# Designs tried in a protein design chat: VH-VL binders against Probable carboxypeptidase X1 (CPXM1). Part 14

Target 1, 162 residues: Probable carboxypeptidase X1 (CPXM1), of Homo sapiens (Human) (q96sm3r113to274)
Amino acid sequence: TGCPPLGLESLRVSDSRLEASSSQSFGLGPHRGRLNIQSGLEDGDLYDGAWCAEEQDADPWFQVDAGHPTRFSGVITQGRNSVWRYDWVTSYKVQFSNDSRTWWGSRNHSSGMDAVFPANSDPETPVLNLLPEPQVARFIRLLPQTWLQGGAPCLRAEILAC
Key: E = the ipSAE of ESMFold2; O = the ipSAE of OpenDDE; V2 = 0.75 times the mean of E and O plus 0.25 times the DockQ between their complexes.

## First folded at step 11 (VH-VL; framework fv_enfortumab)

Design f3 (from d4 with heavy chain Y59K; at its last look DockQ between E and O 0.51; V2 from the best seeds 0.00; counts 0 for: pae E 9.8 > 2)
Fold by OpenDDE, look of step 11:
Structure f3 (fold): chain C 162 residues (1-162), chain A 119 residues (1-119), chain B 107 residues (1-107)
Amino acid sequence: as target 1 above (162 residues)
Amino acid sequence: EVQLVESGGGLVQPGGSLRLSCAASGFTFSRYNMNWVRQAPGKGLEWVSYISSSSDYIKYADSVKGRFTISRDNAKNSLSLQMNSLRDEDTAVYYCARWGYSDYRFDYWGQGTTVTVSS
Amino acid sequence: DIQMTQSPSSVSASVGDRVTITCRASQGISSYLAWYQQKPGKAPKFLIYAASSLQSGVPSRFSGSGSGTDFTLTISSLQPEDFATYYCQQANDFPRTFGGGTKVEIK
């Protein structure tokens, strides 16, 4: 069995521990990339229902700082909660780091290549992916590879770690 | 309509125990983090405890640690606060408050239940 | 813990007056600051989140501003129904903490 949630949904992980390569707005920043977080109901609300990278971001990533070396075992992803738009990531890669400078990827056992994980096909259904091999690291990044056509790389997430 | 209804308040002696309940309706309770917030007579608001939607993360104010226990039953849409070793300074109106995802606020409050600790 | 200091603790004002309430955090809390209104014998009611949009049903005379450590709640033109106690609350860290409150009372 996998590890328990790290605490993105529960708010165990503080906002300061969440970072991203880019954000479309403050309301779509990494602090909004929390599983089951919800957008406001009115247009113009400051906060929306996901982290969304900028469209011009060629290599988007969402980063979680576990605060200390932690064994990561899985990832749960979810699309954007919004009354206005549909956005979700359809595939992503995972990277790990101990210093946020040097990164290594989660790799397939068979090919040795970086694993590409299938993600979401709708905004709300959580999708769990177990890592082929649990990794001990302080930092974990989700790197969207593909997303809804015509949409943006947006996600909510939870990390499984112990 | 979102509703939070507290119950279980009353008069207790110092060192006594009391269990508060909060009945939630009008929303998917299991998706929301919940809190207890109290207000002593004529005083300000004091956060007491937090419990995540799945109960996997719980926080307490230092003033109640070791004495109070927050819990929830998502199947029954209920939040609870077990209060042991009650002190005079625990006298307050206790509010059940929902944590809103939209902008990090206590977006809904119950009307509160009164706890009076007195000898 | 993050201490929230409100000023003033009380203010006497008249209908139509501009009222400004200040909330200062002991450390940076970004924009994670909420304002509440409480009337006697009632539960607190959420008003505004820092410098975000107004809560549905909250009159436009209420506005919030600030980031980091200093925040303000402004009532541009005080109405009779606005006499109440107002609280700020930081949502940046645990424990969640409130300001001491500001009682807006009739002059």
Scores: ipSAE 0.219, ipTM 0.751, lowest interface PAE 2.2, mean pLDDT 93
Fold by ESMFold2, look of step 11:
Structure f3 (fold): chain C 162 residues (1-162), chain A 119 residues (1-119), chain B 107 residues (1-107)
Amino acid sequence: as target 1 above (162 residues)
Amino acid sequence: EVQLVESGGGLVQPGGSLRLSCAASGFTFSRYNMNWVRQAPGKGLEWVSYISSSSDYIKYADSVKGRFTISRDNAKNSLSLQMNSLRDEDTAVYYCARWGYSDYRFDYWGQGTTVTVSS
Amino acid sequence: DIQMTQSPSSVSASVGDRVTITCRASQGISSYLAWYQQKPGKAPKFLIYAASSLQSGVPSRFSGSGSGTDFTLTISSLQPEDFATYYCQQANDFPRTFGGGTKVEIK
């Protein structure tokens, strides 16, 4: 349906509501995982255009706290915006929680298994995935499953929610 | 070079109106969230209003809510602040400021335009 | 609203002095804090972002530290061009709020 953006791109969701399992650096932290965020190009800028998990992170995740119970309906992802590197997530799973401790997954209706969403194949093209079933929760996690060979799990995102 | 140029300030009586403009150049204006920040004579900085790049999220300081309207025209690279029902306490230098979402700061500021509300 | 409490409101100092300015946020803001320098009659100039990262062209005598609620700007050896007013600003939530400012004056 036509659920609007939660507000990662617009800054309606504050940086303190974004968390991740790990980050390669502060300049690739979860606060950089916002749709359409751009790398810093100016002298003195230390930051690139994505969240990137540490290479050794075996279970990477990117988390958004909506601040209240929210009906999540979809996810939009991009790869890393960078003049230096190509990195992008190629598939991910989605989890939800009300307390950030107990999590349940988005399930594929036909198989009953965790849904795996096709993600990106280039740095900039946004890819929309509607959830098979909208979920009411406070927290949503994106869990990269695969990413560009030889690279790292990097993404920018927007969440669709009513 | 990134440039922000404010205009439209002046002397106005209480209850009057002014429209401030900010002309942007040297960057892709439509990609950036924009703000107005003001500074009363001899006082500190006060954030006034915010507009997202697509205008789908707008915020105001409580002191101006209902009286000021922020808007932008991405085709013309311009930001505006319509100020109605002006009060003495609105006297300030008004700055157009770009929100540097790569580093979460007001990374470029205009020179400011002065609004004086006096009888 | 996130209140930013900045101190001191002013400091008189001599060239070569160490100057320390603090900001306290009324709630956690992670590292989403910026520092600005403003000279009379000029627009504020961006100085430090992400609490501790210096913008290019900012002298290394400036440093920022802190996370969560408590933040510090330090000028390790004050120079004539550093006499200005300094502001902190949180970027965690709306309204975007500034500290009250610290005027650094020539003694």
Scores: ipSAE 0.007, ipTM 0.571, lowest interface PAE 9.8, mean pLDDT 87
ESMFold2 (binder alone), look of step 11: mean pLDDT 91; pTM 0.923

Design f4 (from d4 with heavy chain S30R; at its last look DockQ between E and O 0.21; V2 from the best seeds 0.00; counts 0 for: pae E 8.5 > 2, placed apart)
Fold by ESMFold2, look of step 11:
Structure f4 (fold): chain C 162 residues (1-162), chain A 119 residues (1-119), chain B 107 residues (1-107)
Amino acid sequence: as target 1 above (162 residues)
Amino acid sequence: EVQLVESGGGLVQPGGSLRLSCAASGFTFRRYNMNWVRQAPGKGLEWVSYISSSSDYIYYADSVKGRFTISRDNAKNSLSLQMNSLRDEDTAVYYCARWGYSDYRFDYWGQGTTVTVSS
Amino acid sequence: DIQMTQSPSSVSASVGDRVTITCRASQGISSYLAWYQQKPGKAPKFLIYAASSLQSGVPSRFSGSGSGTDFTLTISSLQPEDFATYYCQQANDFPRTFGGGTKVEIK
């Protein structure tokens, strides 16, 4: 059954609980990976509207620390909000951990392999994916698998959790 | 050029009310989260309230919660703070401040408007 | 609430001196800390973001360091225009909280 937003969009999840494998810049860091965050448009603005991993990052991930054992049930993603460049993740996997050292994946029921979730096809439209089975863990990672050809793995997200 | 101009400060008795306004120009106001920050005479800075660009997310310092109401009018590029049930400890210069999300700082401040709560 | 403890509350220094100001958070804030300068009768001015990154136009004699709970602002060679009050501010969580300030004065 459905859980409410954990609080990436609302800022209930503090920025120190967001981490990533890499970032193209501070203005594209994990603190920008919050659903509906917007690009700055004026001279002197130093930020854009997404988390973006470095293009050379072979194993990109975006991580949320819920701070305690939490029942994760779903993920909402958006692409990059920008006036200069369009980027979005087109598929991702999800992993969980209790200690940020040992990880297990969300599994596809039929194949027994890690589930691959279809993600975005444009910069703004939110895409909801419910997990095949909710998982109790402290940490959740989104692991981009594919993204816009010629682009970079960029996303904004919200996590559904109880 | 980013400009923030506060107004509406003055002398008021305890228990009274004031409404502060902040006129914004030189940037796309509706896209920015806004704050009020205050400074009591001879004291440090205290964050007072936050409102998101959409007004969907609003936060208050515990010291003002239930007494102050932040609002914004994106059509008029205006931020407001309705201050009710004023107390002596609310005496301060009140600054309108723009939040720079990517850099996590108050990147532009107004000149401030002075509120004095005294009998 | 995350409490920010700033030390010292004041320092008396001469032009050319190295000045160090510390700021401690009551809990981890990663690198989500900013530093501001405020001169009497003026609004604060932004200096440093992300604990160590200088805002464009800030003189290179200013530097910031730290992560987690302990942070430092350093002025490597104090200039006459640097006499002011300095504040740290955490941006990790609501409420956004400031240190108590450090007044840098001429001896």
Scores: ipSAE 0.033, ipTM 0.637, lowest interface PAE 8.5, mean pLDDT 88
Fold by OpenDDE, look of step 11:
Structure f4 (fold): chain C 162 residues (1-162), chain A 119 residues (1-119), chain B 107 residues (1-107)
Amino acid sequence: as target 1 above (162 residues)
Amino acid sequence: EVQLVESGGGLVQPGGSLRLSCAASGFTFRRYNMNWVRQAPGKGLEWVSYISSSSDYIYYADSVKGRFTISRDNAKNSLSLQMNSLRDEDTAVYYCARWGYSDYRFDYWGQGTTVTVSS
Amino acid sequence: DIQMTQSPSSVSASVGDRVTITCRASQGISSYLAWYQQKPGKAPKFLIYAASSLQSGVPSRFSGSGSGTDFTLTISSLQPEDFATYYCQQANDFPRTFGGGTKVEIK
């Protein structure tokens, strides 16, 4: 792929740079949407192993602030690490912004439509998607489109950027 | 009960090779990121290498880059460290340590295995 | 790399004493700081994460405080079993780095 991870897993990207449209709880907030983050060992722990959007959220998104203009090249997604239940996103869209107000999508070269990326089929296997074209922006959003039947839009992620 | 048991340590000459192993039990190994941490005689702790649960992310200390290779077999609940081109300064007790991500800590450690590099 | 400066390198104390160990990071690490205890011939043992006064399996006499760059481990009343070497460790970035250690020994 050529681009290294932005630093969600390594914690180089601080919690303050992670945002979301909604969260089911504090323990499922955007700061928990980090690749390979783990839930507690016991049931009922405050912190779980994913970001999860509210069920009522019709347009869920997970946002990363790179802090400065950055060339995004790919996304790695993972399901929920939890002792409670299984949840994972099965597809998502990607959007970019320089001001967190105006957004543009990652589009397919062939159709010109917003690309829909296949995501996970189990809780733990990371899935890499390269962007059809790398994009320079400050902000990147992952927008879950589909997820496990009967589950919730939950994910852990890493962003690839140069 | 969580257990980590290192093995493979020994005496080697400079330039030699050694393979360390860590056998994990008492927890779902495939769910956890793993590390190697070493301690030279009478010295402090030094992080050596990290490998994510699915082996997608691997990191090394600069002191071992190009010489050491971390790997894991989730089916066998095993962590390994292949050490090549060993140097005197690699002499240490080597620990495998589980990364408890929720608390950003090495929450469990093995008993350690001793590596001695000497001519 | 993030350097962790631990102070003091050693401290002589008596049972019942209050012991304070300081750890300073070369850059901000938020609260991503862990403390470990190591006894001679044994592997390190996790004690406290970040600023916490209560951890499962750890006596209440151990407490942590701080955020950003300055952190403190406090043993409110030193017990015989507390004589050991203590290490801080940052989890904010790779490479993971430890403080130089603080040996708490009998006065």
Scores: ipSAE 0.026, ipTM 0.619, lowest interface PAE 5.2, mean pLDDT 91
ESMFold2 (binder alone), look of step 11: mean pLDDT 91; pTM 0.912

Design f5 (from d4 with heavy chain S102T, light chain A50K; at its last look DockQ between E and O 0.04; V2 from the best seeds 0.00; counts 0 for: pae E 16.1 > 2, placed apart)
Fold by OpenDDE, look of step 11:
Structure f5 (fold): chain C 162 residues (1-162), chain A 119 residues (1-119), chain B 107 residues (1-107)
Amino acid sequence: as target 1 above (162 residues)
Amino acid sequence: EVQLVESGGGLVQPGGSLRLSCAASGFTFSRYNMNWVRQAPGKGLEWVSYISSSSDYIYYADSVKGRFTISRDNAKNSLSLQMNSLRDEDTAVYYCARWGYTDYRFDYWGQGTTVTVSS
Amino acid sequence: DIQMTQSPSSVSASVGDRVTITCRASQGISSYLAWYQQKPGKAPKFLIYKASSLQSGVPSRFSGSGSGTDFTLTISSLQPEDFATYYCQQANDFPRTFGGGTKVEIK
């Protein structure tokens, strides 16, 4: 049960609706943070297989603009598709906004603290997390908290929304 | 090399059913989204259905919703299309087509299997 | 649904000619536009994706341009093997939709 995908994988969500705090390159930009997207075959290809934040980015985030108030219910994450290296997020937080200026977090009911969601343990297996409580907002951000040791905060994602 | 081979086409009466299959080889099938696309005789191309790599997301053309069911078996590198309540307008060559992610396109097609619906 | 209007529906040309095919989307589709070539009795073959590389083995005489709503496929110098029907296809939304096709035939 849950909401259908917003359309990152299907390309229903256009590239212009995807943003990020930083990107290692154009080929690792937010437009490449789409579930099941594939990398090129050679190192240095223009298009890679994930969004990856810069290593110097202390507070990386991946943002999706739903275009209008939308009820978000879940997130699916995936690691980097790559022929030459492994990168994936192991945990993340979720934030919401109506104006991209003021943000509130997805919180645990029990503790009242921002929820930390477990993410991936390999590059390709998608991991679904339902939000403790669905939230109505225009914007949603995924905030990587931990990632593969020695790797970078890279992910592909889909958002569930009604 | 990437190869897609459709089968299961044939002649059926209106209201009948048919199951198409597509055998994939030459690539990691489980990593790719798959599609069915059809072409009526002497007509253009029409997208029919989409299924994601893990079958989590499925889409249909309005013309086949409620009648067609797309499925896949990643262990067998197989794609299927169950077609029920067939109509004359479903007559077409049916292609299985792989969705490529680097460039968003149907990068490989099978040679197609012919479905003819006629009384 | 996104409607793809392809023009012309047919074009008569000679070997060596420059051929231009246009595809117009009913709404903006960014750069999510692919072109296919289909010969009689054969399956469509992927040809080119806008702002991307050609399919392996596709001659450089084929090129794609455009963004938003207007797109163009150009064959710089038509060869005998290029006589076929060409289709554009948008990948911006479901349902995926194709243009009506352009038949390039011998003059």
Scores: ipSAE 0.000, ipTM 0.567, lowest interface PAE 11.5, mean pLDDT 91
Fold by ESMFold2, look of step 11:
Structure f5 (fold): chain C 162 residues (1-162), chain A 119 residues (1-119), chain B 107 residues (1-107)
Amino acid sequence: as target 1 above (162 residues)
Amino acid sequence: EVQLVESGGGLVQPGGSLRLSCAASGFTFSRYNMNWVRQAPGKGLEWVSYISSSSDYIYYADSVKGRFTISRDNAKNSLSLQMNSLRDEDTAVYYCARWGYTDYRFDYWGQGTTVTVSS
Amino acid sequence: DIQMTQSPSSVSASVGDRVTITCRASQGISSYLAWYQQKPGKAPKFLIYKASSLQSGVPSRFSGSGSGTDFTLTISSLQPEDFATYYCQQANDFPRTFGGGTKVEIK
């Protein structure tokens, strides 16, 4: 069972509700981590094509504040949109919170362990991951676990939610 | 303090029905997966059923599939077990139990409610 | 289903004795095993999680060990309050399954 897009792609979720652990630059900030966003044609534009964490960030995360308790059901990710660079997350975990202070993870019900979601293998192909169990929370985090070797975690996302 | 209080047990004849309830308090009920576990007189523990926090995932032991229905009402902090087509072997103390994901165990149990199936 | 074989089914012991209870899974469950204590007429009480980690408030005379398929609960010096039935339970998959129990009785 699925829910409609929360509104990262459509801009219904405002930039002020997107946060991240770090960003390489303003042009790669969390406000650029929206599904299908496109970069400018030149490397280093103020409007680059993804959120990218700093290369040295040991615990990268991308966070969405839905503004109120919301039933999250899935995540769609893309890699970085760029004609100059290849960067994408290859796997991630998902966490939820009501106060952005205490977090709980999406779990694999079979094993009870944290679910690890396969993500992207190219810049543009969207990858959908339905949560094993929808969760009611205000905040959702994507926590990159692996990414293209030699790069940094970069993603664009949409959240499925009611 | 986490509390789970079962109710609705009693004497019923074979083929009858009974509905058990579990009132939860002291934690955010809507964030936890819940279970029923039973224990026949003089016997060991048997897991009966599971319901996820959203009710999207429900599992049953083979011995009760098709006869028992687990449900929850997150607005009322309550867990329920509808028991139909009861048999002598369903005679047991029924416990409401919370699942602790971090530690992979039943971390809190109610005191139980007794179901007796006899003619 | 993962079958849990618990032994012995009962133990007669005196205060101060060392008691060892074993539990074997029919297939690997990593360390996803819990131990419970149950006294007559009461709900089970959680003792040990992840095979070897003691719950807060559990006396240090209790210990657990094992991984994979073979697990052990040990009470190093039995006390009067330890006379009870002990159960292991696997958390690796559904259905959740328990061992048959080990009743620890006064000799």
Scores: ipSAE 0.000, ipTM 0.478, lowest interface PAE 16.1, mean pLDDT 87
ESMFold2 (binder alone), look of step 11: mean pLDDT 91; pTM 0.915

Design f6 (from d4 with heavy chain Y59K S102T, light chain S30D; at its last look DockQ between E and O 0.04; V2 from the best seeds 0.00; counts 0 for: pae E 13.9 > 2, placed apart)
Fold by ESMFold2, look of step 11:
Structure f6 (fold): chain C 162 residues (1-162), chain A 119 residues (1-119), chain B 107 residues (1-107)
Amino acid sequence: as target 1 above (162 residues)
Amino acid sequence: EVQLVESGGGLVQPGGSLRLSCAASGFTFSRYNMNWVRQAPGKGLEWVSYISSSSDYIKYADSVKGRFTISRDNAKNSLSLQMNSLRDEDTAVYYCARWGYTDYRFDYWGQGTTVTVSS
Amino acid sequence: DIQMTQSPSSVSASVGDRVTITCRASQGIDSYLAWYQQKPGKAPKFLIYAASSLQSGVPSRFSGSGSGTDFTLTISSLQPEDFATYYCQQANDFPRTFGGGTKVEIK
């Protein structure tokens, strides 16, 4: 559609506006879920290369607070940046909220069910998914549904928004 | 305890084929990335191939690319290496090796199976 | 490919000697280096990861140091069970590459 990046990659969206259901460690927290972020460049353990939920997290989610009502139009995802580990989300759903308590999903019009977006199959190749319909909301969540077998739900993301 | 047991080695002529297998036990095989590493007689270690836990990312050393195929069967806890167009320089002990989830090294190795390629 | 240059290729030493083995990477690999011990007829055994972290059960006479391109494995007081070949391995990039090995022999 042509909406620009919200600013996860550029750091226009501050770390305080990113939240997740769980994290494997501080170095794999939501503040690392930014498109094109790289691990090991600064101090390694505290600056890993993605957000990764805990393996035992049954309902993982990654949340961005845009700070105000925002027209979300798309999502770009990558897997984990690491020369040591291969982890990536292979599919996810998207939810929106105005208050971070009541959520609605991006829907597949043909089935009437929540849309499931195909995600990544390698660590670095970005995958773009346009939302079936842009949504106006303050909060957006990515909810991993499947991920690399034997790994954890890990992603880096950018949000397209006007 | 973690065990990796290789099999399928033997004597083969140049240009021949051989399939190696590795039986895994004592850990959740489907959670681990796996490798083959080889060692020619009297020589050092050489990484051969890598396969991710779900088989969706596979890498080969240049010396074997196009001739060897790594695969796994997570239901049977089995890793395989199909070796085609074998050459004298492929003569080695072949090790099945597990890539450590958190420590970024080959943390468990099988005892190896010997492949001899000779006329 | 990242080349790993290991030296010396062999060392003759007595029980109680300090043995130092070096490993140099052709480009920076931070601390992504592991050390392995291999005895004749056996598979390699993992000793050290992240250049300096000892695997559980490895005697404290083994130590690793270094970062970037230059790395060292030290055996502070050689014991009879330490006579073996030692390999370094970089874990920074594919292909995974090993040093050529250092054989530690009885003098």
Scores: ipSAE 0.006, ipTM 0.492, lowest interface PAE 13.9, mean pLDDT 87
Fold by OpenDDE, look of step 11:
Structure f6 (fold): chain C 162 residues (1-162), chain A 119 residues (1-119), chain B 107 residues (1-107)
Amino acid sequence: as target 1 above (162 residues)
Amino acid sequence: EVQLVESGGGLVQPGGSLRLSCAASGFTFSRYNMNWVRQAPGKGLEWVSYISSSSDYIKYADSVKGRFTISRDNAKNSLSLQMNSLRDEDTAVYYCARWGYTDYRFDYWGQGTTVTVSS
Amino acid sequence: DIQMTQSPSSVSASVGDRVTITCRASQGIDSYLAWYQQKPGKAPKFLIYAASSLQSGVPSRFSGSGSGTDFTLTISSLQPEDFATYYCQQANDFPRTFGGGTKVEIK
């Protein structure tokens, strides 16, 4: 089996270790991309229940800094928890880096191409994907490829690492 | 040098209120998640409350839910704990504790401020 | 809630002794456990992780072991400055919880 959770859900990972290519708003920033995080209960609450990339972001990504070289073994994704609307990623790619400048992808063993991982089909059901091969790196990015039609690339996540 | 300095402790009657403050310096306060941890006289450590860097996520121990309110002002590098409906069992030294950046620990603690609830 | 049980609650030892402190979690917490040292009148100080990682400035005589539910802090050769109370703390879930503490005192 894979490694244990890195700590997005349990808040072991601090907010400052989470980054993203863009965010629709402060309440949809990368610090909201934590597995099982909940939106505010009131309509109009500033904080929503996911990270969501901006609509004009043509290459969205969600990044976690492990703080040191870490072996990543899997990813758990979840859709947006929101009183506003439904949004979820349906597929994504994974990239790794040691310096946040040079990146390499998780690749399929058979094709040698970057692996595309199936993600969510509803806002709340967590979906686990094990990496074809565990990777040692400091940084990991989730790159949404497809998402709910008419929606936005929104996700909550947990990373498996040891 | 990272510093956390608590203040606001004192003597209060049961049912009373008190507001604790923690002044942070030596680091980018707005990037760190903060906590309150307390220790009753001669007893162990008890986690009280957690607040995320942007205040978007807050947690409380069941023993203080509905009575205590954690807040922060990142512009002033300050953490606060509003304590209402105080009870005898709330008597303790209250510590401001930073959640570490890369590791799962309270990496820096203040000297603590003493809260005594007594009739 | 995850309950953390430390044993023993106190231990009398002499300088040079091997001291072992145990911490048990009521459920699996993987390796997400931290140890702290507290001296009288002082705030707790982070010591080590369960995975035997040391904080900078912590002597090598301190070591941590264990995973899942059972964890151990070992002081291989007790020094005068090591007399203190030690606490374990789980970081697996909220509420964050501490063990009851182990007081290491002079025999």
Scores: ipSAE 0.362, ipTM 0.816, lowest interface PAE 1.6, mean pLDDT 93
ESMFold2 (binder alone), look of step 11: mean pLDDT 91; pTM 0.923

